# Ledger of designs, part 27: VH-VL binders against o94451r108to261

Target 1, 154 residues: o94451r108to261
Amino acid sequence: YSRPFAPVVHSRIRFRKSPFYDILEQFNAPFVVPACVGTRNTISFSFHVTPPALSKLLNDPKQYRVYLFSTPSETIGFGNCLMEFPTPQMELRINNQVAHANYRRLKGKPGTTNPADITDLVSKYAGPPGNNVVIYYMNSTKSYSVVVCFVKVY
Key: E = the ipSAE of ESMFold2; O = the ipSAE of OpenDDE; V2 = 0.75 times the mean of E and O plus 0.25 times the DockQ between their complexes.

## First folded at step 12 (VH-VL; framework fv_trastuzumab)

Design m4 (at its last look DockQ between E and O 0.04; V2 from the best seeds 0.00; counts 0 for: pae E 15.9 > 2, placed apart)
Fold by OpenDDE, look of step 12:
Structure m4 (fold): chain C 154 residues (1-154), chain A 117 residues (1-117), chain B 107 residues (1-107)
Amino acid sequence: as target 1 above (154 residues)
Amino acid sequence: EVQLVESGGGLVQPGGSLRLSCAASGFTFSDYYIHWVRQAPGKGLEWVAYITPYSGYTRYADSVKGRFTISADTSKNTAYLQMNSLRAEDTAVYYCARWDYDAFDIWGQGTLVTVSS
Amino acid sequence: DIQMTQSPSSLSASVGDRVTITCRASQSISSYVAWYQQKPGKAPKLLIYKASSLQSGVPSRFSGSRSGTDFTLTISSLQPEDFATYYCQQYDNLPYTFGQGTKVEIK
């Protein structure tokens, strides 16, 4: 398979540190999920798993995972971004398979949402065609930025 | 032969800048993480930063955040460490090391950086 | 950050001796611990990875083990070329951290 000849420059989102995992790599530049009120919207993007990440995912699947992160776009510049999805009623698909995750935060408790574990839906190959992400959502009053990351789980 | 070769070390004044290079050969550059690890004279080892050449993702030790920048040129199989605002405590032999999924299995010979007035 | 408290800081031994070096992690971690050998003026050399896996090309007299947060490097029979400084390293959590080192000197 073909590999990129130069690193892809990504805008990094700095998420608040978690005691449960550590982000080791960000696979894609933040993808904007625009606000959408009254109608359903669909966004899609792709990402590739790097060879080093893939190796760990295959060899240590219990400790290395692929998470999908989301945060309000307006918070990116502040760092220590909180995990928050566009809407708890969204549908996430990875490679045409529905991801099962809880997109709802605890009432009145920002930052209690967990990233979506999409490890099992990610292709076990590096390079093209990569992995396709589709998000179906509605009634999101804010813009969100979504990234897929390689994480070490503790 | 698999190897890493550091260069660019030297004497620099506090507040100065220096760019180190780490040339990789004998392996697929993008299949590994490249780290910088430093060792002050007569001291132990300190992790500095790493980069994933494939995606360009980087991480830094708190001691160098905001001052050091790690980068890579996959077309040259070379990683770099741009060091700005250097301090005396940055004086060390700087090693680049290949992360072979489980540890640093390949190290360069190191390049000495001396920060002194 | 995770501290790797390495002990002893130095030891004197003779050829043929059994040498044991220990690193204690400041908190519970996985088996992602490596051991390195470093000789003066040289880069570290990987000996053990994942706590107990012997790196290819490393003599079998080197071994690693784990007991809870204690990680141990053992040289079953010290050879002349083994006089060096040894470092443990955890790569379970960022930032990756090393032990203080153990200098193995000739008695």
Scores: ipSAE 0.749, ipTM 0.905, lowest interface PAE 0.7, mean pLDDT 93
Fold by ESMFold2, look of step 12:
Structure m4 (fold): chain C 154 residues (1-154), chain A 117 residues (1-117), chain B 107 residues (1-107)
Amino acid sequence: as target 1 above (154 residues)
Amino acid sequence: EVQLVESGGGLVQPGGSLRLSCAASGFTFSDYYIHWVRQAPGKGLEWVAYITPYSGYTRYADSVKGRFTISADTSKNTAYLQMNSLRAEDTAVYYCARWDYDAFDIWGQGTLVTVSS
Amino acid sequence: DIQMTQSPSSLSASVGDRVTITCRASQSISSYVAWYQQKPGKAPKLLIYKASSLQSGVPSRFSGSRSGTDFTLTISSLQPEDFATYYCQQYDNLPYTFGQGTKVEIK
């Protein structure tokens, strides 16, 4: 063939482009939230905001935010992944503080579910290095992959 | 038995409309993506659209965007393709196919749509 | 859009022959390529996914590989039931696209 093939490493989830934000960096490897039908489940993981991202968050918090994204694990290889929370029956905590997010998926237009803006929960916490994510949930019919991303908001 | 069964094909004049159905059985409908793929007579395969039945997200090929609408009714385990403003170029066998994030592992038998006066 | 170009468009072969079909992507993509077999009047049947993984129930004479942007389907010893048209399909990015097909005919 006429050009070298570059190795492709699937370390990132490729979300559908949005007119409202650009995803600049993914802070964690996709974390799997297993399917859970008829029971309650809890998962937790940690992420670190990189030093360059933290500098921008502190200096321009109007435009630079930290969003938590979720998509069905089965879709991560296809590109144009859609934002979808595992279930409306969930609670998200960042550094032991409840995140206020809209988990609805059934009534909105396709692709209108917003990622969770967790910036104020990350930027306010004065705990040890890293940030802790806990998801309490029930009745998720699929496995989901969760990532926390650095974004620029328009 | 895991299967998909298409119906609703037929002869339509240019500018007309048809609605195709894709009835699923033998698997949990909301766990999979449902796609439509078409094949013009004597030609290859062309991806048309998909839907995620649980969340209702849809995507379309540029050639059909604005004219075709895919939908799903999870209570009936059925996906639909509403085809409006049909053109001669839309003449094809229309397959529905199950996407299991690795491939199209289950296909229906196909339904023929002919657009001709 | 990512184009998938198959070579050859058709071939004639005898039972027992080794058959190789190549599909070239128009740009760098991952290993998200599938291969399908289609017999006249029938729906496509999945053979290979993720470039080289054999679908359950598919005979081991079928194999897939990648070299750069070239993806290859190989039938190690052609059988009478293998005379069909074969399609590659990329699913690295939407729209998912198919090669134009390779018809394998009796010589």
Scores: ipSAE 0.006, ipTM 0.493, lowest interface PAE 15.9, mean pLDDT 83
ESMFold2 (binder alone), look of step 12: mean pLDDT 93; pTM 0.942

Design m5 (at its last look DockQ between E and O 0.57; V2 from the best seeds 0.00; counts 0 for: pae E 4.6 > 2)
Fold by OpenDDE, look of step 13:
Structure m5 (fold): chain C 154 residues (1-154), chain A 117 residues (1-117), chain B 107 residues (1-107)
Amino acid sequence: as target 1 above (154 residues)
Amino acid sequence: EVQLVESGGGLVQPGGSLRLSCAASGFTFSDYYIHWVRQAPGKGLEWVAYITPYSGYTRYADSVKGRFTISADTSKNTAYLQMNSLRAEDTAVYYCARWSYNAFDIWGQGTLVTVSS
Amino acid sequence: DIQMTQSPSSLSASVGDRVTITCRASQSISSYVAWYQQKPGKAPKLLIYKASSLQSGVPSRFSGSRSGTDFTLTISSLQPEDFATYYCQQYDNLPYTFGQGTKVEIK
């Protein structure tokens, strides 16, 4: 688990609205997943669950979730960003546990990818081990920005 | 016994600095959020800041951002509040409090900080 | 920021009286509200959390309830040791915010 060495300035990514959830809070500044072709790459970052979010996760677990979002870095700034992961073959780990999600969009249908639900892997108290994200990937031709968000589900 | 004990309060001139300490005992310090909450004389309560002693994440109220720094030493089970560029409106009793995920269930006795020329 | 408008600012009551204190949130915040009691020269003491959950060790004469954005602390039968100042607090979002307080004085 890595501790932050300086205050994080959050740049909020505006994702396209979903009828299934509302994004309430973004826990980390966008973490860049660089393009990588021909070789495997690994990125890692940590995020913090705020006290209010943690209270909600603990008291109303059916209403609140923690999702990992991804979008091409080039789309940031346009708003209404669409979900897209670096590669369908990526591996996502939260606190050293593999997250299971479908990272593939429907053929010819952008924006059909769902965020990864990582709620069950997120630590739900202030002590160790914290919350660490690791992404293993290969053959991503674009740069992506990844954020962990607190959401209310409907 | 679970308790928090503040110290370091005193009289300081405007623009001065002061560091408060909050010593924790009776519980696993690194398992909780530790907060500072202040109360101006004869006034209500105002949240100031919090830290996760284990991971070191912090948040601040806008009224103190850039001037105050919350920190923690897990080896000493102590949280700190470094207060710089103090203003008259910072005069208050400063409490440290443990957040038990639903409320502040443990409070220190408070330490008085008076900012006056 | 979420504002917690507390009322009344003060009230006089006698031992045995039913006392009601209300806080209105400036926006919908579900049930993420706590109540504290504070006596002169002392730190606040937690009474209620999650709007209506009684903190361990707190007498059952204290209770909390919610109706929309209105949160109420009730003392069913005021005791001599209950004369104090009471504060509500929301923890739905940062920054945490408190009501301005209600001083319960002896009549």
Scores: ipSAE 0.898, ipTM 0.960, lowest interface PAE 0.5, mean pLDDT 95
Fold by ESMFold2, look of step 12:
Structure m5 (fold): chain C 154 residues (1-154), chain A 117 residues (1-117), chain B 107 residues (1-107)
Amino acid sequence: as target 1 above (154 residues)
Amino acid sequence: EVQLVESGGGLVQPGGSLRLSCAASGFTFSDYYIHWVRQAPGKGLEWVAYITPYSGYTRYADSVKGRFTISADTSKNTAYLQMNSLRAEDTAVYYCARWSYNAFDIWGQGTLVTVSS
Amino acid sequence: DIQMTQSPSSLSASVGDRVTITCRASQSISSYVAWYQQKPGKAPKLLIYKASSLQSGVPSRFSGSRSGTDFTLTISSLQPEDFATYYCQQYDNLPYTFGQGTKVEIK
């Protein structure tokens, strides 16, 4: 069974550049958060911190951070993506701890939503249990793609 | 008494396969990144691959990607390097090494792999 | 990939001499450099990490420093047991890369 075309699978998301940080590495393949209207949904995935990133997190923790990014899946591959969470009615957990971030976007100002700084919740330890992301959400009218990135902050 | 001990090296023909073992003792094996680093005779050091033994995440140098597979068995405190489609340029002493977040602080004594007709 | 260019490739020195080995990174890598000593038939031994931090059990005659992208290993007074090959290694990014080595030989 061959198809005329395979679906496009993106291994990386290109976000609009920020003067406040540089994205150095993406720890996971973009993970899809499907649209969910009038019901609740849960997704989860895992990532690990690479050896060079862990060295930097342990040695220079004010300069190097771990951010969670999100963008509408439909925008990937059509230019630089803007940071946008699926819905304000979401809860993000990293390693069973609630991450506190502003999920709300400013009215009329796309790309003004900050990524979630999850650095203090990620395991800075090469061994168990690793790193797990859980998103509980409802009322997302679009499909979103989520990545955890290693960043340098200015 | 922290140590790593490699085994499984030997003479193999081009295109052949070989599995190396790296047995760990004296430390919690699953807490560390375990790497393979090789050294061709009379040459310098080349990073090959790493594994997170507990979670099974791996990364490979481009020169071995698709041919080598690193794995771990935490119940035996042992990492493995499965080497397939071996080439003459894979001839080297293969070291396993523990990454201590800022350096390779523990190395095995190495096992020689010779790929020759 | 980050290239580590090590110089000299070899040097000859006498016991008591001050020895300096330099390693240049192809891009900025902060202090993410380690130094290793390797004697013939032996595994590498860690000397220095984070460019200048001395590993436990390593004699204080060994020291490391950084100036921009240049990293230096210094042996203040060479001893007979210090005749070996020395390697720098960057750990700023994968693949980890090593300098080609500096053989320190007896005059």
Scores: ipSAE 0.561, ipTM 0.834, lowest interface PAE 2.2, mean pLDDT 89
ESMFold2 (binder alone), look of step 12: mean pLDDT 93; pTM 0.941
OpenDDE, look of step 12: ipSAE 0.896; ipTM 0.960
ESMFold2, look of step 13: ipSAE 0.301; ipTM 0.750
ESMFold2 (binder alone), look of step 13: mean pLDDT 93; pTM 0.941

Design m6 (at its last look DockQ between E and O 0.49; V2 from the best seeds 0.00; counts 0 for: pae E 4.0 > 2)
Fold by OpenDDE, look of step 12:
Structure m6 (fold): chain C 154 residues (1-154), chain A 117 residues (1-117), chain B 107 residues (1-107)
Amino acid sequence: as target 1 above (154 residues)
Amino acid sequence: EVQLVESGGGLVQPGGSLRLSCAASGFTFSDYYIHWVRQAPGKGLEWVAYITPYSGYTRYADSVKGRFTISADTSKNTAYLQMNSLRAEDTAVYYCARWLYRAFDIWGQGTLVTVSS
Amino acid sequence: DIQMTQSPSSLSASVGDRVTITCRASQSISSYVAWYQQKPGKAPKLLIYKASSLQSGVPSRFSGSRSGTDFTLTISSLQPEDFATYYCQQYDNLPYTFGQGTKVEIK
């Protein structure tokens, strides 16, 4: 038995540069997190860690991380996208484990949100369980696009 | 013993199709990336494609994209390379190799594919 | 794509000689370079990974080093069984790419 073929489509989101890390690779095409007001919504998608990324994660774990990025979908076409999550009260799960991150920006200061470091929750093997992302959220007035990226940290 | 064994090579006309097999034994097949690497006669090595047997994710070299399909059957510990629309430049010994995180540490003996009129 | 320019394409040496093969990456990459040995009619055999790590079971006369974008395989004292073709490979980024190969022949 083999799982269905899953082609990798890359539509890169250009995030504003950070002095703390460089985005080396985007693992998934932007996944849309729809606006949702009044009710809880759940989205789910999977991503693939490439062999080069896996090599780096395992051989140089202090230099490389896996971050989950989010930005308003309406900003993607403009480049220099700012990091912003759908809601500060969202729950992020990677492979059924809760990711702990601060999804809140500083008041009145857009772009002060950091990507979620999900490195420790990402599978470091090609086998089970794979890599699945689940986001639980409410009261998001805008659509957001989420990507998982491989980064080099400084 | 850890090993990979390729099969399915042969002579085929341009535009034809061929399916290669890579049988794995001696290790947990689903824990590795399985790659195909080819070598034209008297030439160097060219990476072709890889698959994660468990999840089915694949990547291809631009030279074979749209024509080749890599797949795997974990129940048989076997990876496959379906080659369509074959061209003369696809003539090569095709190796399968396993990848974990360091390099291609295990290779098959290779199977020869000859595309000729 | 990252090109690995390997040199020389061939060399003649005698048993006991020190042999050096170099690959230059077309762009800045990390130490994710491997070296393989291939004998006629055989599959490549892994010698070095991560630029300088010796694969288990490989004789200590083989070594790898890095200087910037230059990666070097060294055989400190060539043995009869070492006459073969050697390839470098980068696995820093996809697609994986190999050097053109270096055939080490007996003088």
Scores: ipSAE 0.878, ipTM 0.951, lowest interface PAE 0.5, mean pLDDT 94
Fold by ESMFold2, look of step 12:
Structure m6 (fold): chain C 154 residues (1-154), chain A 117 residues (1-117), chain B 107 residues (1-107)
Amino acid sequence: as target 1 above (154 residues)
Amino acid sequence: EVQLVESGGGLVQPGGSLRLSCAASGFTFSDYYIHWVRQAPGKGLEWVAYITPYSGYTRYADSVKGRFTISADTSKNTAYLQMNSLRAEDTAVYYCARWLYRAFDIWGQGTLVTVSS
Amino acid sequence: DIQMTQSPSSLSASVGDRVTITCRASQSISSYVAWYQQKPGKAPKLLIYKASSLQSGVPSRFSGSRSGTDFTLTISSLQPEDFATYYCQQYDNLPYTFGQGTKVEIK
């Protein structure tokens, strides 16, 4: 009787293509936001912006953005992942500042939610201890995987 | 005056180790990416590695990955390049250079590393 | 990796000549290309960033341009201090890569 192998982990999430942006780079390995029923939960992680991405953010901020994406954890690895946040009542903080995004989706219509544009909250220097992401949430019946990506907007 | 000064170059045997230093002055060291770029004698320029001095995030060229380690001491305004398992192909002038959003705008004078028996 | 193919490898020119050096990217990239001048025994010096932006303190006889994947450095009237080796560099993505260089010599 063999011992089970470690679970498969994915280093990237393949989202459904959008005509409004291209994903150029994923800054972090997918971070799991666990299911949480009947209580509140808080998770945090960090990411770092690469030198070429920072150059573009500083020189061409209308075209280059940083988006936070989320999708149900059970769907990663299959491709065509749809944008979905854990709950409409969540709060996202980037570097201790509240991000203002719409977390709602239409019931029964997956993929109707936009990723969060966090560009203005991302550090524009090499010097910080990294960009810190904090998510406060409650009553998520599924686990979600979260990534921060560098994108070009059209 | 904004300045970078490399030191620690010299002659070393294949398989040996050497540590380079890049001392910064005249600017806020921890606000910038610090890179190493090398130039073999009579050859062009090759990017080696970078560090974010405060957070310690690093990335390396494939040719040096696993052998070289970049680090920084923000209290000394100094970046370091630890070079292990040196090969003849690592023979070069090593420059440190500053980066934020305009290409490499400030370079040190370079320090020569010679790997030969 | 993005390769930068620079031409010519060398050229011979006189003071006052117009000099043009070209650099071609191996794939589609943004305008994030820089040009450097290097004199013997010295570190590279930044001339142009973001394809066409002139670095502070660099004479206006230097200019850069882009057409698709082709990038060009032009010296409108070569001066004695301009005899050097010139390198292009892409900084669109890591690893950063440089052209092989163009040596500009006195005729």
Scores: ipSAE 0.330, ipTM 0.775, lowest interface PAE 4.0, mean pLDDT 89
ESMFold2 (binder alone), look of step 12: mean pLDDT 93; pTM 0.949

## First folded at step 13 (VH-VL; framework fv_trastuzumab)

Design n1 (at its last look DockQ between E and O 0.44; V2 from the best seeds 0.00; counts 0 for: pae E 2.7 > 2)
Fold by ESMFold2, look of step 13:
Structure n1 (fold): chain C 154 residues (1-154), chain A 117 residues (1-117), chain B 107 residues (1-107)
Amino acid sequence: as target 1 above (154 residues)
Amino acid sequence: EVQLVESGGGLVQPGGSLRLSCAASGFTFSDYYIHWVRQAPGKGLEWVAYISPSSGYTRYADSVKGRFTISADTSKNTAYLQMNSLRAEDTAVYYCARWSYNAFDIWGQGTLVTVSS
Amino acid sequence: DIQMTQSPSSLSASVGDRVTITCRASQSISSYVAWYQQKPGKAPKLLIYYASSLQSGVPSRFSGSRSGTDFTLTISSLQPEDFATYYCQQYDNLPYTFGQGTKVEIK
């Protein structure tokens, strides 16, 4: 089929609902982490916390958090995306500080991977001039899309 | 002294344009969201737009989206509001204000925009 | 959008009176409310943030409180300089919205 039409561009990712948190806001357009086999790759991007989210992070930090999410890029056009990191062989840095998260997948248990809670790495720099994300990785057999979201935790 | 000073208001015909300036002093301009808030004569306050001067992120109220553009020049510590396609209902005193994470803690004195035939 | 319904629209009071002004949010917004005082020809002045926190330099006769979606500004003993218009503002979400104002005037 050679009929031309523009591909659909997705500006948001809709993750499967969780009983543990509500996603209130997505701070960045989905950022692509390309597949990379046999070599190391590095990507970086920035995000800023919006004024209402900033107020909540400063006043109620136990209830409001900043999570980094990832899902295979091929799935972002569908609803109910599952949380999955690009590869266990990765390092996430927020504002030049290493984030500590579990990047591993559990066989036979889809949707058990938790997003990275990066709140403590962003809170000092939550407003302007914004926050820097760097991902060092290797051996990601798929392209992944990454977003940083504002969440309410229960 | 921490201060914001607006300028550029005046009389303009419907469909016309004006550019407002908000000059900041006494604080690190690029560390704060700068907002515009307007007040029609004898009326209450209406939020218009904000900018993050360091990052360039902006948001607008629906009533002005597509007609107004907020910008900033960090080298001059100044925010701007370009107002196009002005309407009678845009007649107001325009304030710029600093968002202090929980409130508008610093306001300029305002500049009057009158849109009239 | 979140609407802030402010009451009364005006009130008349004497120096020394206790006055209260109420804002009701159209939905739950927790404590993300600020209060401002505005005198004619002047910019608004911040009084209260986070529903009940007093801004630096504001006299202690001003206080704020929250009950559910109702927010109250109280002036415990009205002074001559307190005759002004008062506005509440929600900052739970954009667009930020203000109450319609309450004019406090001299009996």
Scores: ipSAE 0.492, ipTM 0.813, lowest interface PAE 2.7, mean pLDDT 89
Fold by OpenDDE, look of step 13:
Structure n1 (fold): chain C 154 residues (1-154), chain A 117 residues (1-117), chain B 107 residues (1-107)
Amino acid sequence: as target 1 above (154 residues)
Amino acid sequence: EVQLVESGGGLVQPGGSLRLSCAASGFTFSDYYIHWVRQAPGKGLEWVAYISPSSGYTRYADSVKGRFTISADTSKNTAYLQMNSLRAEDTAVYYCARWSYNAFDIWGQGTLVTVSS
Amino acid sequence: DIQMTQSPSSLSASVGDRVTITCRASQSISSYVAWYQQKPGKAPKLLIYYASSLQSGVPSRFSGSRSGTDFTLTISSLQPEDFATYYCQQYDNLPYTFGQGTKVEIK
């Protein structure tokens, strides 16, 4: 867990629109998950939930969620980015708890991967230890960018 | 008793600096967002900034970005507002307030900052 | 930014009167609105949160309601200690913004 020393300027990733949710806010600047072949790699970063977002999560839990998104870094500049995780065998931990999600896409169908719902693992207060993300992975031939977003679900 | 107590206000010239303190007691300081809200004489309320003491994350109103810095010392249960490059329009009573995810439920008594030549 | 247009700016009333203060949000903000009471030389005091939830310790004569983007604070029967300035506040998004205030004066 690392604390910021200065204001962070977020570069927003534009994901393809979904009929199931709207992305309302991106909590962190894209974190790069580098390519890794042959050996296991571990990356970690932290994100901040804003007070308004937290109010919504607490008062209207059925309408608002926190999702973790991933896309190949090379696609960010094109917009309408597709959801894709570094590897289907990755492990995702939020605040040291394992997140359960399906990291696989349908064969031959790009963009069929869903973001990881990490709402239940996100801290619902401003207290320690905050929100830490850890990804364990191996055998990823591309670089990926990961962001945590506040979403409204339909 | 749950309370916030501001201090550090005073008279300062334009372009000057001032640091305000907000001492918290009666609750777990690091579990809450701490905000600064100001009120110019005879005027309404204006949100200034917030900090998450546990994480150190901060946000600022556009009117104070680049000039004000909010910080916190969890070991002292105290939040701070460092105000630089002060302007006449910064003259106000400055309140620190605890955010309880639905409203500001605890306020300090406020400390007056007067920026005048 | 979200603007909260509060009305009226001031009103005169007598003890026992029904008082109504309204804030209109510049956009849809669900129920993320709070109301505060402020007396001269004092900090604001929380009255209502989440549009209609009464803060603990606040008299039941205070109530809040929502209709679309209109938010209303009602004092069912004004008491002597209720003469003050009242503010609405939205917390749907940053920056948090307040209404201009309504001063409730004795008639």
Scores: ipSAE 0.831, ipTM 0.937, lowest interface PAE 0.5, mean pLDDT 94
ESMFold2 (binder alone), look of step 13: mean pLDDT 93; pTM 0.946

